# Miniprotein binders against p81326: the designs that were tried, part 22

Target 1, 226 residues: p81326
Amino acid sequence: MLHFGGFIMEINHISKILEKEREEYIRNKVEEYLKQGFSKDDAVNKANQSWRTYIGHRIQDVIYNLLKKFLKDSGLKVTTDKALNNRNLPEELDKVKRLIAINYGEYLFLPDADVIVYKVENNDIKIIAIISVKNSFRERRFETTYWKLKLKESPVTSHIKVFLATPDKDNEISYKCPNGKPKKMRIILEYELDGIYFLKEDFEETEKAKHFGKIVEDIIEISKKL

## First folded at step 11 (miniprotein)

Design nf3
Fold by ESMFold2, fold request of step 13:
Structure nf3 (fold): chain B 226 residues (1-226), chain A 81 residues (1-81)
Amino acid sequence: as target 1 above (226 residues)
Amino acid sequence: SKLEVEIEVRGNRIEIRIEDGKIRITIEVPDEKKVKFIAKIIKDLAEELGLSDEEKLRELVKLIEWLAIMYGAEVEVEIEE
């Protein structure tokens, strides 16, 4: 067993696995829809739509599992917005929830924070980063930037790094100037967010737009500054 | 030149045996409902690689390790001799 680039260089392995998962998922869903009486064409269309919804949640789960495994030895902890919405939270997670909440007068709401990285020092909790997972940018294109700007408004949350993780299979934000014209979504997302991490190889890499494999190293480095 | 891959599922456990058991990989899957799906993905990956040489074998093992990590599963790789 040889390690080539460790975690950072393994994005192709993750992508290959997800493609095999897609093939099997779609095959299983087509069979399910055919049993329900749909035509083959309808079953295929419904299966593909089902996958679009599933893959967003699947990538979130993958990111959670990867970060949990690779950040453990650095003293960093990982949770999710789903876990924070549980009714009876342990004290630690209740504190995490309160430390990322946005104030809207008498109401408090959680930002779009699919995965949350934090540390515990002397019973103090410090939120390091939140990662928003987006599979498509057809709607709510700039929701993540809205939450970053809201977090910047308070001194208690302004340090929190906000990352976007995406496969971007349709190349909606992969390049800054495709065909010589500036792509508004890519330019604004890169400007406002602390990082964009692509779950693919073909994209325009910059200081903020990186291969997903770099996210662990980046989070560890950020945690050392807090 | 083509290596034999055997995959056995028992409860939440997947055991992969390669080279007549000389390489044994055990995956403990937290969600038993996902076990058969994961086993199918492993089978598909092995078939696509073709396992014609040691390089392909190492690649399969690495893919299985990443697959386990992606599901939050524990993985143990045992190599005889």
Scores: ipSAE 0.767, ipTM 0.915, lowest interface PAE 0.6, mean pLDDT 86
Fold by OpenDDE base, fold request of step 13:
Structure nf3 (fold): chain B 226 residues (1-226), chain A 81 residues (1-81)
Amino acid sequence: as target 1 above (226 residues)
Amino acid sequence: SKLEVEIEVRGNRIEIRIEDGKIRITIEVPDEKKVKFIAKIIKDLAEELGLSDEEKLRELVKLIEWLAIMYGAEVEVEIEE
């Protein structure tokens, strides 16, 4: 258990809270849809569909807030790709945006970066890590890998670590070879990325596949070497 | 005896009192739209735990602290000796 700021990162507490959020969210949405004239069954189905979309964004926000909190004392800063999608950026964020941009010849595009960790030293920005957050792997399974490979192609971005954070509730990537059968997605993601961090306890731990509680320590260690 | 939890919402601030104020928790939530939802989650957590003993109380405090972090909220815990 890693202690940061007096808190032991207990994934069990986070999971319990998210379950209570689900229960409350579903209840509220069911009531909303019933008021709209849907049947009880339709309201429940619609609420569950709404939750699937909501929880994806919610987990991103949770991870952002956790990293922001636990990296603060180390002097590291955290932002998001959404925060960078403005025409008028503060100078610091404008520099961050430029330093994560991928060159496509005539165009620069940003990687999918749910969370961006950087440091400021002597008015210079150094990008440390990009964290992609995935709640499920049904869609865009290797998108994070694509961005990692693209970032490696430039000396400007090649040093940037790319991490995946996931609760992996459906055990899509929690184990490499469950029942003796290789999970292609786990193997490829672990090979190509700098790390996978699980917001759960039941996963196969490796050098690159760790409990989410380790991500703060790992980022701080990387930041000291840059 | 089941410990009672009182929750008050004032703007972006949630005040939680346990054991007639022996424990006071204050949460400042950045997003006003989430305040009522967060307060409801705290109530639901307290009800589920049942607060029958000191261990359950400590667990609730931990959950509230984590909940605050998860929402980017500031939390202060005051315990009267």
Scores: ipSAE 0.815, ipTM 0.926, lowest interface PAE 0.4, mean pLDDT 91

Design u68
Fold by ESMFold2, look of step 14:
Structure u68 (fold): chain B 226 residues (1-226), chain A 83 residues (1-83)
Amino acid sequence: as target 1 above (226 residues)
Amino acid sequence: SDLEKRAEQLIEFAEYLIRLAEELLEEGRPKIAIEWLKLAVRFLQMALELARKNNLDELAERIEKLIERAKELIERAEKIKES
């Protein structure tokens, strides 16, 4: 009954907007760093690093708001790892934090989740999915698979779906065998994670590698099984 | 109703996109703000189609006003971009 066809098409427009913003942002940042006395090579490198931080926050914010708006009428709630890192949490979010935290002896850490989807039934909280948002794979390429494997180690967290959401503009994981050679990053990420959702049109679709617009339907369907 | 809920979801996401664009305008970045506003209009047009097909006249009128507001923001942003 929910028709997401046009929705999927419009979601892919997000990546086009982000690319247009990149050009303007980097140009302005290079000028700033040159004014501060950096060499051109250093200014370009610093501008690209600044962009990766900036755009990561932008994409996460867009995804958070999209999921929050489209999941709420299915009884699903959405939060972020940043919200869960606050010192004083409402009781509901404190329970969410406890349900995804991983024990390392005397230390307790949250996985790098970015966005967390959960539901509340009869004062019981069930974590449905964790979405890791990555613009590029130059750093921490397999961090998300590490967290999936850690969550699988405990029966209380092994049900949690771990998804990766990415525009992947540089085609780092878009295809399994782009030149007849297996792309290690794509193969391992797809094997270990529960899904990869692309914010673009051109990628190799599989059972686990899908258009980002499909994530809403997939999360709702998963939640009905829990 | 489920169709009204779907239209409201589209509207709420479009309103988020409009707020994002307004923030970018305040930062002096009208070129990219226009792109987010155009996307917001596309989501509002999807909501309007749902409302009209299901005879939700009050909702359709509300969506039309939101589209008009977003288009006025685009026009204002275009003037800022040219200056």
Scores: ipSAE 0.822, ipTM 0.930, lowest interface PAE 0.6, mean pLDDT 89
Fold by OpenDDE base, look of step 12:
Structure u68 (fold): chain B 226 residues (1-226), chain A 83 residues (1-83)
Amino acid sequence: as target 1 above (226 residues)
Amino acid sequence: SDLEKRAEQLIEFAEYLIRLAEELLEEGRPKIAIEWLKLAVRFLQMALELARKNNLDELAERIEKLIERAKELIERAEKIKES
């Protein structure tokens, strides 16, 4: 038995490390923007926006690599929407891309899919799960929910599990009813999504809201039923 | 065994973190590189515990070498940070 406790604790450190980088990053970017002729206020705002983009990509990359390594021995493969944004895709990835596409009549569009988990059986690809990775919910709070609902509308994609992974550093969705007041975003996300996985300890655990350390096992179990 | 597989998974993830830290060092960011290296060491230590409990001596030796490498990188990064 992997002392699951140790693994959980180390996952929590990922978020802590990412936050430690912020001060230095902001300082350096502010200086850069000041040198470019921006005002102090503009430089700070631009630095903060740059940080949000940067840290978002960083956490996505870490989670992608984590899932890739820990799902490998289960015969599961992992890719990203970024990897699918190529004109010349290998056959396998081209199939993955087509199997997650959402129909808008004349157009097909891909959902936001930071991590895509799939299996290959008898040369057929089955999409198992899409994981949206969000460091914060300042922008596009229900975007993942939108994609989940759209995926449900087609028999081709309705089986795909959609998960949200987040450190929720601002405690926007960590609790359902803190101080007796319902958190609309937590309630809606938990209701609409297949699961929410937290890269932190301080959250309200439910059947759908779990620690990120459980996501590997949950995905493996889902893959066995498909 | 399942435990051996889990140990290998931990090793591979730790190796990714080491590579990430090396990239950060090349970018002149030793402080954050050190934090990722420390995390890598912790994952390797978990793998080492699994290897030792299952009498996987060869795997344990491999993990110990990786831990040593990570620690050497930490020391190097600390020197860069102080400079």
Scores: ipSAE 0.834, ipTM 0.934, lowest interface PAE 0.6, mean pLDDT 92
Fold by ESMFold2, fold request of step 13:
Structure u68 (fold): chain B 226 residues (1-226), chain A 83 residues (1-83)
Amino acid sequence: as target 1 above (226 residues)
Amino acid sequence: SDLEKRAEQLIEFAEYLIRLAEELLEEGRPKIAIEWLKLAVRFLQMALELARKNNLDELAERIEKLIERAKELIERAEKIKES
């Protein structure tokens, strides 16, 4: 339905816009920290950390709003881990929270999930997918695969699809065998996850590695089979 | 209809992008706000093409007004950037 080449092209433009802001953002933050009395090296380090936090929040917010707008007419609802941690949780979201939680003996924890897609049918809630949004793979390289494996181990959560969405600016997972050498991170992520969705044009497409613009149709099709 | 729903989805996402750009303008960041506004216009143009192809005249007029408003915001943001 949204197989417009134009839609996919414009979605990929999101990551380009985000990159255009980086240099000015970092320069301004370095200046700000220097004025606060930090050393040059400390100011640069703090500015880069500030950027990573800022851009991570921005990417997640854009993806959340995109999914919310494009999935709602298919009867699908979207929430976030931040929303599920609110103090006065509506009954519907409290039920979503309980349905995704993982039991560790006396402890009950939510998997790390940035965006959660679910549907409501006759007051029954079914979790369809979680989408992990990653800008960089320097830390928490395989965090998403851990949660996929944990969800797969229980029959009550094994149906939940686990997707990764990334601009992958630095080509950390864009190709399986760059320069003829297997890229372990790309190969393991693609093997273990239900899909990887790239917010850019240049990457190695496979059955599981797709343009981000395809995620809406994929989620809708999965929801129909559930 | 499904065509109207698809156009409305494009419009609603474009409206989110416009609100994002307005927040950035308020924060004194017109350069990046212009980029988000240009993206919003592209989504609105996709919605307009869909509306016109399917003879949805009332919807097309609504989208044209939204595009005009977004372009006025770009012009305003360019003046802020200039200062």
Scores: ipSAE 0.821, ipTM 0.931, lowest interface PAE 0.6, mean pLDDT 88
Fold by OpenDDE base, fold request of step 13:
Structure u68 (fold): chain B 226 residues (1-226), chain A 83 residues (1-83)
Amino acid sequence: as target 1 above (226 residues)
Amino acid sequence: SDLEKRAEQLIEFAEYLIRLAEELLEEGRPKIAIEWLKLAVRFLQMALELARKNNLDELAERIEKLIERAKELIERAEKIKES
């Protein structure tokens, strides 16, 4: 039994650290944009946009490295959609790319995949899971659901689990029916996805909505069934 | 052992966080670097507890050296922040 409590607390702390960075980052970017000749309002807006992109990449990188380290000893490998966008891929990654591709008739496209978990057995690659990492939802609320539904349409990809990992800072999906009012986004995401993992304590836990600390064990368990 | 593997996982993740903090220091961002270093120390302390509980003295010594290194980086970062 992993002394699960300490690990869970430290995962929650990751989100807190990322929030602490915001004020300094915004201040520095505002100053930079002001020096470039932008108005105060434009500088603030651009700084906020820059922050959203920056912090999104930061949390994705942290989660990627976490999963990479904690899945390694289980014989599981991880990669990203970015790593697959190269023209010259190693044979293993080229196979991974082909095994997650979605058919659109004349074209194949990759789903958005911040983390791809796979195993290699007897030179055969099996894709286990795709994890989408979202710091905030804003305008792209159902993007992960779209990819899950598309993956489900093919017998080649239908077995791939799709998970969402988020701190949900704005409490958009933390509860299903706060004050008796259904949260459409939470209900749909939980219904369509294989799991939602929260990097926070204050959320409604269900069979599919769990703390992020459980994701490693869940992935390992899934990998044993494939 | 499974416990040794878990300790190594914690160590490797902590080492990643230390590298992240070093990059932030190079970018002139000591405040946030310190926060990541403190997190790294906490992961290393978890690994150290596992090592000590299982009488893995060599591993414990290795972890203690990493903790010391991380603390030294924190001290350097604090000096940079004050200056």
Scores: ipSAE 0.822, ipTM 0.929, lowest interface PAE 0.6, mean pLDDT 92
Fold by OpenDDE base, fold request of step 13:
Parts: sequence; C-alpha cells; structure tokens
Structure u68 (fold): chain B 226 residues (1-226), chain A 83 residues (1-83)
Amino acid sequence: as target 1 above (226 residues)
Amino acid sequence: SDLEKRAEQLIEFAEYLIRLAEELLEEGRPKIAIEWLKLAVRFLQMALELARKNNLDELAERIEKLIERAKELIERAEKIKES
C-alpha cells in the first residue's frame, strides 16, 4: 500500500500553495490597479475578479495534469472542454466531443467539463467521467448539477459520471449541517452528483463526499465496469 | 510492476510541477515557484521510497537526479527572491 496518507497530505499542500499565491497576487494586482488610477475599492474588486479567473485556471490545470499522469497506466485518457473547442479536431477528440454533447433540439451544446476522462477500446470511445473543478463557489453554485441532470436525460450520456473537485476554501460545502443549519448547496450537490472530492482534510466525509486522493482509484474502478 | 507504475506516475507529476515552477520563475514569481518545487520534491521522495523498497536502482537514481535538479532550482529561486 503506497502510503495513501502521504499522497493525501501532498494533495492538501496544493490547496495551501494556491492560498499562498492568493495573498501575493491580490496585493500585486491592487497595487497595479491603484497605479492605473482606480480607487481603492475598484482596485480591490478588480484584483479579486482577476484572481478568480487566474486561480480557477491554475487549479484546473494542476488537477488536469494530476489526473492525466495518474490515470495513464490504466489505459485512460483525459482532455478538456477547451481542447474540444476547435474546428479541426483529431478523430479521437471529435468523437469525445460528440459523445458528451447535450441535445437542445436544434442545437447541441457541451457541458462544462474541466476534465473529461475516457477510454479507447478497439477504436470505440467510452466517456467515463467529467470532473468540474471549482476553487470557490459563487452565484453559479448548481451549474455542475445542471449538467449532470442534462447528461442523465440521454441514453448516450446517462452513464457518464460527474464529479466535483474543490478545495472549498470558504467551507461552503464541507459540512451538511454545520451548527445544526443545513447547507443546501452541499446537500443538493451530493444528492445530484456522482461524487464530491475535497482537496482538504476538514470536511464531512460520506459515501459520495471523499478526499480528492480517492478520485483516481474511483475513476479506475468505474472504467472497469464500462 | 504496479509499484513501478506508481513511482513513474509520481515522477511525471513532479516533472509537471517543476515545469510549472520554471514558468513562474520566468514570470518573476520566485516565492510561489519555490513552493511548487518543494511539493515536487516531496512527490519525488515518495517515488524514491517506492523505488528503493522494490530494488529499482535505476529508477531510484533517476529520481535522485530529479530531486537534485529541483533543489538546485529552489536555491536559484531563493537567490532571485533576495535580489
């Protein structure tokens, strides 16, 4: 048994590094915007907006690369919705794109898919999972749930597992009923999604809510059943 | 072996983190680069432990060289941070 404990601890360090980056990033951006002539309040708001975009991409990239490396030997491949947003796709990626598309009658749209896990068997592509990576939750709290529900409506996509990965820095979904008060977002996300994976230690563990360190094993297990 | 595969996975992820840190150094962000490099070293240490336990000497040597490289990058980054 690889010291599963060690791997878990190192995953938690990812979140710590991202938090350290926030303080420096915000400070530097505030200073930049002040020099541009913005008010203090505007500078702070702009810095926070810039941070959200920046760190969102950073954590998605880190998780994408992590999953790519740790799933490779299991015959699993990973891609992103961004990689699929091209006119000229390789045949494999074009098939992946079609297999995750959601039908809206006259239109097909892709779900938000920060990471797409799939396997290729005899030139047949099977989509295993979509992982949504969220650094923080704001107004679009149930967007991942919406996509899960839409994917369930089609026999083409109903088998696709949808997972949420988050450090949940603000403890918005870490606990179901902190201080006896139900957290709607945690309850709904856990109910609708196939799993929630935390890049932290301080959370309420359940069958569906797990440490991110378990996601690789869970995906591999799912892939064997498809 | 499964352990060898796991060690290689750790190595490849650590190499990604090293590249990420190098990009951050180029962007003039040595403080954060150092943190990613330290994380890379820890992943490599895990891989090294696996390699040693399974008598994978060639793999162990490769990992040790990567650790050395990462540590050298940390030292370089620290000098940049102090300048």
Scores: ipSAE 0.821, ipTM 0.929, lowest interface PAE 0.6, mean pLDDT 92
Fold by ESMFold2, fold request of step 13:
Structure u68 (fold): chain B 226 residues (1-226), chain A 83 residues (1-83)
Amino acid sequence: as target 1 above (226 residues)
Amino acid sequence: SDLEKRAEQLIEFAEYLIRLAEELLEEGRPKIAIEWLKLAVRFLQMALELARKNNLDELAERIEKLIERAKELIERAEKIKES
């Protein structure tokens, strides 16, 4: 319903805005750290670390709000792992938390699920999808595939779709065979995950690798089958 | 009704973007706030085109007012940027 070309094109402008924010953010943080007495080199390193945390939260917030607004009329609800870590959870969110938790013997852990989509039917909750948001792939490159494999181990969670959303500004996973050589990270992520959604125009589109603007209709279609 | 729901979704997301930009303005970051406001206007224009093409005049008038408000915020942010 919302996959028309104009919507997809405007969604891709989000990544352009994020890049513009980077320069100003880093400049301001370097100045802040220099005033605190850090050396030039330390201030730059700290500013870049601060940016990675800040931009990760910003992308998550934008994606959360986009999904919440565009999925609500299809009977779908959206929450975040940050919201689920609140000690004072409403009953509905407590159920969501229990339905995605992974058992490690004496311990229960949530998968790295930045955004969670679920529905409520007849006072029952069904988890539809989790979306992992990654700005870059410098570290923890295959973390999302690990959580997909863990969710597949139980019939209670095996239906949960696991998606990756990324601007991928440095083209780390944009193409399967750049220069004729297979890109291991792209190949494995696409093979193991249920979908990769790019917040940019230039990438190799496949059945699983799509423009982010297509995620809304994909989630709606999946929810109809559950 | 389906067209109204689609337009309303675009409006609600644009309103989120406007609120994000307003927060950035209050934090003294007008340059980036302008970029988010421009994106909000793009979503509002999409909603307006849907409303006009389908003769939803009351909705179109509401969207036009929202676009005017967003453009006023851009003008205000431009003045702050030049300070």
Scores: ipSAE 0.831, ipTM 0.933, lowest interface PAE 0.6, mean pLDDT 89

Design u68
Fold by OpenDDE base, fold request of step 13:
Structure u68 (fold): chain B 226 residues (1-226), chain A 83 residues (1-83)
Amino acid sequence: as target 1 above (226 residues)
Amino acid sequence: SDLEKRAEQLIEFAEYLIRLAEELLEEGRPKIAIEWLKLAVRFLQMALELARKNNLDELAERIEKLIERAKELIERAEKIKES
């Protein structure tokens, strides 16, 4: 039995480290923009925007590498939508790209896929799950839901599980009905997605809303049924 | 064994975190690099506990060497932070 307790605690530390980075990052960027001749207000605004982009990529990279390492021994592979955005793909990745593509008639587009989990059996590729990683919900609140609904419309992609992973620092989706008021975003995301995984302790746990420490086991279980 | 596989998973993830910290050091960010290195050490300690419980002496020795390397990097980063 994976001593889940220690692993869960360390996942929570990932989120804490990412928060600790903010103050130093903002300070350094403000100084940089001031040296470039921006006003104090402009420098602060630019630094905050830079931080949002930076930390979003950082958490995606950390989670990608975590899943890559912890799924490897189960015969599962991982990639990203960015890795698929190439003209010359290896045959395996070209197949992955085609198997997650959404049909818009004359056009095929990829869903936002920070992590794509797949297996290769007898030279056939099966897509298992797509994981969207969000540090905050300031932008594209329901984009992951949109992609899940679109993937359901085709028998080629309808089996693909779509998960959301987040630290939810602003407590936007941590609880369904805090103080008796329904949180629209939590309710809709939990209803439409296959699961929400939190990189924190303070959240309302349900069948679909779980700690991120459970995602590896859940993905492995799904992979055995496909 | 399943335990050996789990230990190797923890080691590989810790090695990733060490590389991440090294990149941050190159960017002149020793404070946050130290935090990632400390996290790497904690993952390695979890791997070490698994190795010791299963009498995997060679693996335990390998993990101990990685822990010492990470600690040395922390010390270097602290010196950079104070400079």
Scores: ipSAE 0.819, ipTM 0.929, lowest interface PAE 0.6, mean pLDDT 92
Fold by ESMFold2, look of step 12:
Structure u68 (fold): chain B 226 residues (1-226), chain A 83 residues (1-83)
Amino acid sequence: as target 1 above (226 residues)
Amino acid sequence: SDLEKRAEQLIEFAEYLIRLAEELLEEGRPKIAIEWLKLAVRFLQMALELARKNNLDELAERIEKLIERAKELIERAEKIKES
């Protein structure tokens, strides 16, 4: 109902803004580290590490607020892993946390679930989807697929859709087979996950690899089937 | 009324973007704040088109005021940037 071309195009501007924020952030951090006596190479490396933490929180916050605003009139609620890690949880959020936790014997762990979409019907909570937000794939390439496979192991979590949202600035997963050579990471992520949503315009679109602006309609459609 | 709900969703997201930009201005980062404000205006313009198409004059007036406020923030941020 909400899917239209203008909405998709405006959302793609988010990634352009994030790239401009990176330039300013890195420049300032390199200057700070150089003043502290670090070499240029060390200052650049430290600035990039700082950026990864900073931008991860920024992207997650933007996506959270977008989904919260555009899903609420469809009876869908949105929360985050940060909210679920607070000690004094409301009963509703405590139930959400328990419904996505993976059992490892004596231990319970949350999957890679930066943003969680759920609905409440007659005091019953149904988890619809979790969204993993990735700015880069260098260190944590397949963690999201691992968590999807773990969720599939139990009948109580096997219905949960697992999505990946990314600007994918460096084209690590934007194309399946450029010049006839398979990009393993794109192929495996697309095969195992329920969807990949790109915060940019230039990527190979498929049934599972889509513009981020389509995620709202997709989640609403999924929720109607559950 | 479906178009009213769509317009309100666009407004609420734009208001979030404006608050994000205001935080960045307070941090002394006007260049990036301007970019978020421009995006907020784009979402507000989409909401305005929906309101006008449905002859929702009071909603359209509210959206126009929000656009004016965002543009005033852009002007302020441009002045800060140039200083």
Scores: ipSAE 0.827, ipTM 0.933, lowest interface PAE 0.6, mean pLDDT 88

